# VHH binders against Phosphatase IMPL1, chloroplastic (IMPL1), part 33

Target 1, 311 residues: Phosphatase IMPL1, chloroplastic (IMPL1), of Arabidopsis thaliana (Mouse-ear cress) (q94f00)
Amino acid sequence: VLSEVSDQTRYPRIGAKTTGTISPAHLLEVVELAAKTGAEVVMEAVNKPRNITYKGLSDLVTDTDKASEAAILEVVKKNFSDHLILGEEGGIIGDSSSDYLWCIDPLDGTTNFAHGYPSFAVSVGVLYRGNPAAASVVEFVGGPMCWNTRTFSATAGGGALCNGQKIHVSKTDAVERALLITGFGYEHDDAWSTNMELFKEFTDVSRGVRRLGAAAVDMCHVALGIAESYWEYRLKPWDMAAGVLIVEEAGGAVTRMDGGKFSVFDRSVLVSNGVLHPKLLERIAPATENLKSKGIDFSLWFKPEDYHTEL
Short names: E, the ipSAE of ESMFold2; O, the ipSAE of OpenDDE; V2, 0.75 times the mean of E and O plus 0.25 times the DockQ between their complexes.

## First folded at step 21 (VHH; framework vhh_8h63_2)

Design ae1 (from ad3 with A33Y; at its last look DockQ between E and O 0.83; V2 from the best seeds 0.00; counts 0 for: pae E 3.0 > 2)
Fold by ESMFold2, look of step 21:
Structure ae1 (fold): chain B 311 residues (1-311), chain A 118 residues (1-118)
Amino acid sequence: as target 1 above (311 residues)
Amino acid sequence: ELQLVESGGGLVQAGGSLTVSCAASGFTVSDQYMGWSRQAPGKERELVAYIWSGGSTYYEDTVKGRFTISRDNAKNTLYLQMNSLKPEDTAMYYCARGPYKRDWPDYWGQGTQVTVSG
């Protein structure tokens, strides 16, 4: 019986084992309120004019990002005055001795927002000692003339919800029947080139690979079961902290793109419905190892100095 | 028109110091997060440092303790103060608005060359 435990294949869970001194229900309430409050700011901006100068459009994006983050910060600080915050716009704020780190993306899918293309979100995840403890993503849908939102949420061990209803990943068990998602940054480095090769290969063998433009939305679509997988290189903690917990709590698998145990501070992520995860890794992991052999840095990044983790 | 113009590069001996600067036009440097990256010959561009709008900073481990990012809002200029320079710091140094932001295009300057001898 010596090999029985080591023969089982199961991807390590990435969510926190506890929410610490704050109950799961309380943490979930605040993370949802924070994300929804940021989304109210974004909703007020979705109908502002877009047929303007590029400078005017860039200012709209910047102003919306900052106002959304400010609204989110007000909710967090009102409820937890000394928690640590890592916000895309404002950076590192708060008490580094806190076990809680809020990873905030006040507008995920900025290009889509700028064009009025209906795939962007507000993403708020809170870590306990480095591991996701609670999450909420408010996704914008519909588009011009019919904007609407839906709210995804999760707590570690509590399952994933969309608008209060329990959700689960799909049961699709073959890549040739899968709908896949990836994304690309604007820097055309070796990781970008490798992902173009992955995009080409998976487009050939699946029902298609979408490049939708919002990482948190992409992960929520996997959690909802309407897509089977999402992967991307070079995301930051605020891009990933909420979505990864939502996928895991919907029954999905979360790893780095080399197949290793995922941390929010990693530079790659692969999420899937679980069933397909090993098959996807057969191609994705060697591609990622090739990048590492070329000296591409995949070490942790953007972890606030002195923030204590159990990683 | 948005522009980033780096300057202040040059030849310096190992152990020396150098400050590079980045003059920005078309936007306010304090309204955005800004960064420095570098690219050595035959290598990929790598992150050096970030400064957020609120003034917090982040440094890659390879430069932590030796390099300091800062800005002068009155001159709309970003700086990288480089101390204890090593030959491996030899690179083209690029200033950027929003470097590595996934969902909005980065803007990079043309770069300024820093060469560390010996």
Scores: ipSAE 0.470, ipTM 0.784, lowest interface PAE 3.0, mean pLDDT 90
Fold by OpenDDE, look of step 21:
Structure ae1 (fold): chain B 311 residues (1-311), chain A 118 residues (1-118)
Amino acid sequence: as target 1 above (311 residues)
Amino acid sequence: ELQLVESGGGLVQAGGSLTVSCAASGFTVSDQYMGWSRQAPGKERELVAYIWSGGSTYYEDTVKGRFTISRDNAKNTLYLQMNSLKPEDTAMYYCARGPYKRDWPDYWGQGTQVTVSG
């Protein structure tokens, strides 16, 4: 199995070193099936009429999220009844004694979905003792009257695929030639303000910074090589577990925004094509350290109690 | 038509206990992940606890072992039981539907003030 190697000389790998008693191939098979099954639910809903009222859109989003997650959970439980699950909607399900934790975002990019704007995804990742072991992201592309999907997948050490073809991060080595991506939550806190400044600065020195609105999609675009980097504060494990593995297996780098070793339970993430990572950190790391100095919490969060990790 | 109304706040001595409530209307609390956040004077709003639709809970380390988030489905009400209160717990406490959701706006109540005297 040929895999892309991340910049291990500078940044530690975040992917699982082993998948335990379950083969990587079997994990991959199930994560792909799970993501696909969720995506089928989303596809059925994507062409439904949109009620422009807040309640109407909220109901559509909620119903679709819950239905997608339920479909995904059914696949996971059918294959691995004893595994632990962390879903965006349903929360923690299963026994924390399991070495395996499934991180599920049944609909990443809900605002885009609600408006029929392209760039949302179903994201399924599975961790082994806290490290991503396998991942699948089904991206919705196109738009009204031409919806389609693109499927990303990876296993730790097995490389990254898009629609079954091997993918790689770009080789762009200059920020001024790079297309960058970032995201924002709805909470206007110091992290939001800091990231807005980063957005402004990088917009000035790069070919542009996109704000697509779906973390899994953003990271997959970096893995695909059509963007050079993505960063964001305050993402949850289900937002990041799949995408970070796909980027790393595509040859990219994954860290916290302060440059430290990344865990899916961190409150910041920076992914890139590897080559640009140091240059990006020159600005991003000091900004993040400044937040820390102000007392902003960057401790691990949403880690299930008693879940064993080797972080 | 959506509404969240917090209540139960007040003055309590350090080491004391207090329960705040959040009555919801326009949606079913048990169908959503709900949360409590708090904002102290001069500080940012911070997450306190989550409860998912499935009933599992999450707590920030600062309140873990002391606070309990729960809900009464029949009353469509969210609760936060706070024990062993500390002066640093003094804050306006807010309940929210889907707090800190990245991709969709959350819905917040007006808050209830909790003051812990040392």
Scores: ipSAE 0.763, ipTM 0.899, lowest interface PAE 0.7, mean pLDDT 93
ESMFold2 (binder alone), look of step 21: mean pLDDT 80; pTM 0.806

Design ae2 (from ad3 with A33M; at its last look DockQ between E and O 0.78; V2 from the best seeds 0.00; counts 0 for: pae E 3.0 > 2)
Fold by OpenDDE, look of step 21:
Formats: structure tokens, C-alpha cells, sequence
Structure ae2 (fold): chain B 311 residues (1-311), chain A 118 residues (1-118)
């Protein structure tokens, strides 16, 4: 889907202004290879029989997550042995003195994967001093008997691609014509309740709100222009690092849910096609501020100690 | 069968120390992301600390420098060493497997009560 790039002047850009001593092209190459390698592991596992028991499914998910992450780590370490890594499964690996931080979700949408529901992805992003520099997301599409993938990628300032083709966010300028996406964690707390209310309200005024279950996929759908927005509380850096760059480079907007400047270490995210961003914030920002007023923590989290950032 | 059993809670004076433990069965603690959360009366459950399978750790700012999460692989047990305890640390402390996974339900213990007197 090709559309006109939205005005990005309204919100601060989150992408890295520079990639330091490493070229954007080289970062992109490695991030794509890393994501692809992880995705190959996931593809091998996607057709395995699923035990309906909690333990059986848990084992499948855990094994696949770990194997995917290990494969991704090998690629990253082979190319950049001195870079810092933040992986969902393995945690922090490397020297915090590095300007580069790789944020890795080896399997985003684990519930979907476990059930064979076609909405999950491998997500790899690399930060330069805290700002996304390059990203790749391999989305799994189709379903049982017809699994396939499409690959999203971006570099800061280099645009966004899907399967090697340039992509753009939609031009939809009315919420009533928009398809929106949100997500929920499993913790039923005030943030969950607040988001449930937002879900209800936006379901009433839009063409619908999807609850897909994979943050990286959701963001990529916004970047692809088939959805107009995605928001969620309490995502981790590995959930967001790749997707937010892809959205921004597709011409979209990225902020916190209170409208503030976004960091991958924030506890809220709102991405959109840009045009709808102010309208969405009219409702989302007050709701988020209300949570803050109740003492809910929105400070930065999961930032590696001593990792240098220019946020 | 999966099980988490917390222990070690109790009453301690402000400035004191306490170690809570979480004995796991049915899975290997070192192979999983493990963590501690706490819930004070009238407040929401909040993350305290967690440890990845790789051994790296994360702490909330409220407990950094005071709390230490660790594990004994031989005992398949998770620990939280709490130093310089404050009244605001009073809470039910829960052990969990995978407490930070967005799409996968956590497995929780029953909790152990920690009370810090001022």
C-alpha cells in the first residue's frame, strides 16, 4: 500500500540521527539476516504438533523462543561481537560501553504461535545511543497448511520496506474510517482496565479495533497502511524497538500514550499514520494522565545499566 | 505438576534485612525467566526484580541497590535478598515464572508476607 507520507514535523523523531562508525546499510544487512535466521527456526517449529496442556504448549513456546534467540544472537555476535544485546529470553549480553544495543524478540505473539493463529513475528532492532537505527520484523502469515512470511525493514532516514518494496502509512484522516489496533497484557490492573475502556470507546467510533496479540506485527500493519494506529501499555524494548522505527520510516507518528516523546524504554506507545495522531491523543492522553495521577509508574524501564543514551 | 512455593517472609524492623525464597518444582528455574513481584494493601501488584535465563537481572528503581535476586540451580530455588528495608516495602511478595511475558500467562506462587515496621 502506497500513500503519501504524513507530516512528521508535529512529533519528535525517534530514529537515530546517526549510526556512528557503522554504516546504515551494514546495520540493515545484519538486522535483516538476524531476523531471517530467527524466523527460519520459528518456521521449522510452526508445524509441530501442539499439546493442549499448559506444560506442552509452554515447552513448545519456550524451546522455540530460545532457539530463535540463539540463532539471532549468533548472527549479531558474528558481525558485532562488542555490541550490547537485550533479548527477551536471554537478557542482557555484552558490554554496556557499546553505543549499540540490539533489542530482540525472537517470537512476538507467543500465544498466537502456540495456537497456530497467524499473527506472530520475529522482531530485531538495533539502537544507537538509545535511538532506533535499524530494524527488521519477519511476520508470519497464513496459518496451518499455508504458512508464509513477509519481511519488514527500515533504517533511520532510509524509509521502510516490506519484502523489498517501499511502504507507507495510510492517508485516512477520520477515526470513523480507521481500523485501529491495540494490545493487552495478561495482568488485569488499572492500565488494563483503562485500555479496555479505550478499546470500547474506539470500537464505538471507528471501523473497529483489532486485538491481534503481537506488537511488532501490529506496528508493521500500521506501517503497511492496512491499519491506522496501534497503542499499548507496558511493552518492553524488545517488543517495540523494531516496529516503531518501521512505522516512523513509513511516514507515521510515534509517541508515548500521553503524547510525549517516545523512547523504547517507555511504558506506553502510540503509533499511527500521523494524520490521526492528534485525534487519538484527545482520548488516549487523558486516560494515560489519569493513570499517572493514580501513581502508576511510567518511568523508563529495562534500560541496561550504564548504557549511554541520547534520548 | 508445576509449583512455586514462597517462604521466608516475616516481620522486620526498618533498616533490617530479610531473604525470601521460592522453591520451584516441575520445571528448571535456570531455564526460565523468573521474578519477584509484590502487592501492598490497597495497591496494585508491582514488579520488584527478575532474572533472565542467561543470568542477567533487572530491578525496579525503588529497590535498586537494596535488593538482590539470585537463584540456586542445584536447589531449583529463587531468592530475593532484601536489605535496608523500609516500611513501604511491606507487601505480599510473589514468585513468578515469566512475569514479564506479555502474551503468556505467568505462573505464580501463593506469596509470602513481608512486614517492615517503622
Amino acid sequence: as target 1 above (311 residues)
Amino acid sequence: ELQLVESGGGLVQAGGSLTVSCAASGFTVSDQMMGWSRQAPGKERELVAYIWSGGSTYYEDTVKGRFTISRDNAKNTLYLQMNSLKPEDTAMYYCARGPYKRDWPDYWGQGTQVTVSG
Scores: ipSAE 0.701, ipTM 0.879, lowest interface PAE 0.8, mean pLDDT 93
Fold by ESMFold2, look of step 21:
Structure ae2 (fold): chain B 311 residues (1-311), chain A 118 residues (1-118)
Amino acid sequence: as target 1 above (311 residues)
Amino acid sequence: ELQLVESGGGLVQAGGSLTVSCAASGFTVSDQMMGWSRQAPGKERELVAYIWSGGSTYYEDTVKGRFTISRDNAKNTLYLQMNSLKPEDTAMYYCARGPYKRDWPDYWGQGTQVTVSG
């Protein structure tokens, strides 16, 4: 007999049903090239000095961020001149009548990058009519004296890959054996306080909860099967667009933290290996509903005004 | 050297208009993502509006259509034009310079009080 947490309890897919007029292979090729080109900029910066003034460090972060985004944008515009772009640094660019929206985070894990802590990434996702169609995340690993990268990618319906090899979520079916991940922003608001309590509670019952510092990396670790779940409040589309598709294409589940159908414009995300998703929601969903009852808004964030979606 | 100075707050009747401004020094406002946030008494600080370096903008739904963020590069100044003001808009309004990253600190001004009565 199958359990309630098997394929029969699968959550609604969040990936696009089609990549439109651009083939999955072509879209994947461009999204990977875009992410890798941004990552080349970041790689040049990883060995620059960090023991400088705070202003000098802030300028390094800003310069790297802008240069990475510019490099990514050049690849996208060269291949698809009419596509709409939402970049973390440069904002909304391009034709709002396009079915394609590129969500670009040129440097996810900024504090980690600034410290040389090896958990940051370049994250590029492309949506077709509001749903993720292709994605790539280039993760930085190793750290000082040993920097390296690995590339995660996915297309809707095409599976998830790491360095060209198919990956899948873990089969762990008990929270007591799970490695979990979450993150926190700088604002110590009600969502922050709620998530601190969730963090505390899950450390009591799991193998541990990591706070690694890069949302795209955290989701890729779930897709790779080395962690079982990741959740966070108040992420932006560029934080999530790539990672959520990679998790889904690796066989995982993706929802809002209230359990509802996820959109990349939502302000909360829970990803997991699928098997554990209902158990995680038993605690996470009520906490999220309590925040909503206090007036905390988790609805659409940073959606370009006239961008047509099928959400 | 880096400084953000908000001004233009005050008391306004419901339905009225007000412009708040943020004079910047030590950097160029058009080189960064800039924004306005607000904090009402007993409430959390909340996003109001952003303007990216390229000039595109974003507004929270609660202010969309009523508020306009803009900048004047010659004066190195950020503005928030607030129309059709409601009592719910009463708050301290803060100017901020990015990077507006989840995990890197922004630079904030001291704020200017906007009070909407009636």
Scores: ipSAE 0.487, ipTM 0.800, lowest interface PAE 3.0, mean pLDDT 90
ESMFold2 (binder alone), look of step 21: mean pLDDT 81; pTM 0.817

Design ae3 (from ad3 with Q32E; at its last fold request DockQ between E and O 0.84; V2 from the best seeds 0.00; counts 0 for: pae E 2.9 > 2)
Fold by OpenDDE, fold request of step 24:
Structure ae3 (fold): chain B 311 residues (1-311), chain A 118 residues (1-118)
Amino acid sequence: as target 1 above (311 residues)
Amino acid sequence: ELQLVESGGGLVQAGGSLTVSCAASGFTVSDEAMGWSRQAPGKERELVAYIWSGGSTYYEDTVKGRFTISRDNAKNTLYLQMNSLKPEDTAMYYCARGPYKRDWPDYWGQGTQVTVSG
């Protein structure tokens, strides 16, 4: 894995400058425990048969998602009863007066999970006044008959780790030598169409563009240095909160797809190894601006009401 | 078989109120994230209101304070109460199970037309 220095001079940092009254180490400990606990639930379900009816499969996904989130919530609430929580399944829990917001995706990559296709992940991030402070992503790797996990974690200013080892983004400085990643939602809207064109273009000029199906995993792969970039429209805070911090702490860059400063409540994200970020934006930013000019909404979304942010 | 059927749309004057309903079958509304989206003429479909299985809600800024998403578990029905309606609220309103989910397919109704006259 190649190391890269963070491009802090070029793009604003998104990580929390402080974690308030709670130490970064304590936040990290709890996010790791929470993600691990959720992952244990998912692991129990990962080997269940997939050759069932659509309804049965849907139920498996839903049950696993909810059970994982419940397990994660229990850990978070046990340690921080007064913190605000934003979970994919359970929604907003707690008091919005808290400076801390936990963003939880108990099963990122549900389609992959449903099919037993690698990879998918449990993603837990905690924000301090809207900025990522600590994160943990447990990725499920391998596949049927060989399922395993690796754990990504980071604190703002503390670097990024995979299985306890320091990780860094790649130093690849040419798009033609880069492996890129993108994602698509199920809505075939203008953003989807635009991203399909970007997918086509970058497929032509790079080593390839992967569509892997799990946002948190994709970001972690950039942080790990095995991919150079990931971008996607219309992700939710729980999809991005952990991964973006891990990328930044691995020395990468994080922005909106128009090149602006990123918030987990944004409707677009671009992460990269930093070096390639300007080149990627040369194409991605105009495409995104075009969407904006058409009246497509890129305002913040899914921000809990009255949650205080310093963005 | 999953089904969502919207109703309650109609013509209303600016400043008026209207409630649209979404009757669900084939699944339990309270067990799923549900939402209302709308599509105005010449515009893209957009999320208006969202309700998690836990009961918390989210609203688009343009409707915040005016619209209320709710559900009746006994009737397995989703609602959108719309107050202080504006001409720009004119749209086809759709209910959905898990609207705009990334990793799992959502399900949409046929929509109900809401027209607000200026």
Scores: ipSAE 0.871, ipTM 0.935, lowest interface PAE 0.5, mean pLDDT 94
Fold by ESMFold2, look of step 21:
Structure ae3 (fold): chain B 311 residues (1-311), chain A 118 residues (1-118)
Amino acid sequence: as target 1 above (311 residues)
Amino acid sequence: ELQLVESGGGLVQAGGSLTVSCAASGFTVSDEAMGWSRQAPGKERELVAYIWSGGSTYYEDTVKGRFTISRDNAKNTLYLQMNSLKPEDTAMYYCARGPYKRDWPDYWGQGTQVTVSG
């Protein structure tokens, strides 16, 4: 008889155990093509004028979002006609009995896109029975007069790549040497107020906390090893599905902000280089438990009702 | 120029039904995701029902099977049909364009009060 001791520095995997009947290589090829095809639409729009009326700018954002999503959907449907899709703009479409759910954010970082600030992306994750199986994020870099992209990708068990090269989270082992990232929604609720206090505390004890404005980009920067952690409350599946797999496959850790096992349908996430995860949770988890004690729910949001999961 | 105007709230006995409406101007309701949220006294606003531009819907577990979100494109109006009402459904109900983008501002109506006795 063997007794196992809880390991607080090892967190449950969030990636799928298998890619099902679709090989990892095939699923990766299609998820990358989908994200890149959406990004081609966004690239056509990056140099359009921003000094127009607010209505004109809002229309540019809306048109770009919808065109990017339509391009992504065409790739998915041509390759997998029976898969279920959850798109930020169009919603739930496809076969409810499918084991595969595509979570699509056709433009992550919409305000940054509108301003030409170079932190936005196209994010496509595909789940197998509720767990991320493959992912791609196409990040826009450079900014006005020098726009370019780079492509992050991962399959469950296959590692994480940037432009085809293996990537790994940082080895930073002290919060005082860490570069951290967080974000805030527009609703000034208790979760927002709590995160403002976390922001203040971590700014005092780290090398800095960035508020960059694109969740998928933030998670890819952790996976690339140029930042140590990202956290945020009130996220939706399309915000998180791709980035979390990329972080995990780069050797990082992914949990809820209370430290519990993460699901793409949860409403909060903490990702990190792994080494720092317990130290970050020392402050973040109690703050999150206090919010939960007030009746604020951070579990299961926007999960399609009939979608089968093994969560 | 954008406006969302809720109406149809009122006092209803437990087990009753009520429809709240949201008249939109300055945009087309079927072009974007729309939602109903509610806020009870001393509590935070919570999403209860959501409809994407493509017409698919999402409901929170506490209202699933009892509430129905819909839209009438000819009237440019969003609806929430509430059946089998319970005292815990008592809240101010807000119509929103969005929320579906965390990084682009949502637009909210002024709200309509629903009070369920019993």
Scores: ipSAE 0.645, ipTM 0.857, lowest interface PAE 1.7, mean pLDDT 90
ESMFold2 (binder alone), look of step 21: mean pLDDT 81; pTM 0.810
OpenDDE, look of step 21: ipSAE 0.843; ipTM 0.925
ESMFold2, look of step 22: ipSAE 0.630; ipTM 0.850
ESMFold2 (binder alone), look of step 22: mean pLDDT 81; pTM 0.813
OpenDDE, look of step 22: ipSAE 0.785; ipTM 0.902
ESMFold2, fold request of step 24: ipSAE 0.502, 0.520, 0.474; ipTM 0.802, 0.808, 0.791
ESMFold2 (binder alone), fold request of step 24: mean pLDDT 80, 80, 81; pTM 0.810, 0.810, 0.812
OpenDDE, fold request of step 24: ipSAE 0.850, 0.869; ipTM 0.926, 0.935

Design ae4 (from ad3 with A33S; at its last look DockQ between E and O 0.92; V2 from the best seeds 0.00; counts 0 for: pae E 2.1 > 2)
Fold by OpenDDE, look of step 21:
Structure ae4 (fold): chain B 311 residues (1-311), chain A 118 residues (1-118)
Amino acid sequence: as target 1 above (311 residues)
Amino acid sequence: ELQLVESGGGLVQAGGSLTVSCAASGFTVSDQSMGWSRQAPGKERELVAYIWSGGSTYYEDTVKGRFTISRDNAKNTLYLQMNSLKPEDTAMYYCARGPYKRDWPDYWGQGTQVTVSG
């Protein structure tokens, strides 16, 4: 299978042009190990009884998130003690003078996890001066009594893999034949309302829009070619850093939802198989611009202070 | 069982300082990521400051250098020290456990009103 190449003429690549003094292979190795180690922690917890109370579920989620992140951090620190880390749970750790920033979501899809519903993942990405350099996502699949995992990984310029096999985005060139994915936060604000309208519109014109509940999983499904696109507002760097690289390296396109160049510190993301990207933007971009016109903030966020970027 | 109670809001002159507090019950503040958000009249609620369970902090650009988020573990209380206040800082200020998390519901306090006179 020939690798698909993203339309670089239309959409600038977001992947790191270089990995600095560390080889791509070494970064990949550590990213994969880190994600795997976190996933092992999650796997141990996945079959635990679910408490029906909010507190019970919250505790399970919190404990699992923290334990997974701790395991991931140990791997990263063992290999790269000087690197900067941005974790969902633990926050910013390390020296901001580092060119490398690890973005870690130890459990993407916590609601799904809490309910034993499939589609959650461990997501680990590493940036070089703000651009994704290597990524690994361990997706949990199946469900109760049949839990399993598949592992996505990528290096900038090295292609995307699933379980060690090369993967590619689909070639679907019509929205009416596309399966799309989106996500929602819990805040019912203008961005939420706007995305609900987009959800409605695309549900009407496509084969369907899924709401799976895990950003890293959603992006990996696009990279795997079983979905054509994913978009969402107000994701954090740890939600997107790994998935966007995997999509790009699978031949897909990554932008902001206004069509602009994407950074993991942006407050919107659109990924697709590339072919459909312009068609999707015909609707998504105006909607996003409308939010901007209303004064909704789309500036970069959650960028560690003094972290040097070449964006 | 879970509760967040904000306090410390009030009227302050431009250039002045104010500290708002958020007393938590039912969980340990230091074990959770916490945040302050604010909502001005006619505007949406916006994140102001964030503190991870690990202790690192994040600030929106509009408040960087002026606001400080902190916590007292012994008191199980979250704080927002606001200096060099501006009229545009006028808002209802809310504290939250895990604000703006994608995959888990936020828990919010009732808010405390901060008014900055020009």
Scores: ipSAE 0.857, ipTM 0.930, lowest interface PAE 0.6, mean pLDDT 93
Fold by ESMFold2, look of step 21:
Structure ae4 (fold): chain B 311 residues (1-311), chain A 118 residues (1-118)
Amino acid sequence: as target 1 above (311 residues)
Amino acid sequence: ELQLVESGGGLVQAGGSLTVSCAASGFTVSDQSMGWSRQAPGKERELVAYIWSGGSTYYEDTVKGRFTISRDNAKNTLYLQMNSLKPEDTAMYYCARGPYKRDWPDYWGQGTQVTVSG
């Protein structure tokens, strides 16, 4: 018998059931302010010279990362002095007994930023007892002589927005009509090699696979409905915490690449418009199981030791 | 120029202890995230310990409670103290600046061999 529920309901939700003692509106306000404040730091840096020594370029990247994170941390600490924070640059800060963990990527798409290539973002996600509760991503677009931003946001159960307007994943129901996205790390290991084969195979059967260079941007493009899916191995909590909630709240599906229930601390993610999720997993899940059979661990990574979860 | 030079590896009896060191030049070890990774023959390199610029640390489960990452800013040196060593800890140990940063290249030393007998 045909069910009235879509295939999108087949996958467990990953967002928090509640935002705890902090209202969704308050948490959303702070997460958006934090991401936008970090993005102001990044915007100041986008037109600084890049045709300089490698050391000078590396210092620009490092200085921008640190300054963006510091700006984000100040917003979070001013509003929630006892929350736990996991920042890409500064690490673990705050009270490990907190139900709230802020996962901060102050500059996602660092190589793109270094080149002035317009696909990078500030990504801030806050977990409640291990599950995403609120998120904001500020995406940089346009490029040299035309820089601009747009802000994605979500709360668990509250839907996803771009610049304050509700957004939804696409309705594309065939892989041959899908625009897909993936990414690659700098380690050319077995996961990388497997993903190169997935990339090749999916370009063969879809409208194309993009390698844009910023995980948070890629997930927001799925949530916006301009791409149908994104997958990548070996991401960290700060890479994923915001984007996954934004996709889910836009009506998409989120799993591990083996098809299992996703945790922000897992080392693989597949997000999609939902309709295509089972078809994508037909190829992606076996490839992922093959990597696991070689002893490659995609389980929890970079979880603060004392942070309590209800995962 | 940037350099990472590991030292202190060797042969150690199971249950023993060993400290490996990583002398850095061209940058300050406390200014960025640093890590130790290891690679056993025929296996992939795996992160074992990580220290953020702010001083907090992360350890893979296989080494928690046995290994300690630290840094000495006066000597510009990163350390890995390895206690209760097991044969499965046998590997080439690499020091890295910013290991596993997705969006920016890592820098790796040449490694130091640790071999645990028994």
Scores: ipSAE 0.619, ipTM 0.851, lowest interface PAE 2.1, mean pLDDT 90
ESMFold2 (binder alone), look of step 21: mean pLDDT 82; pTM 0.825

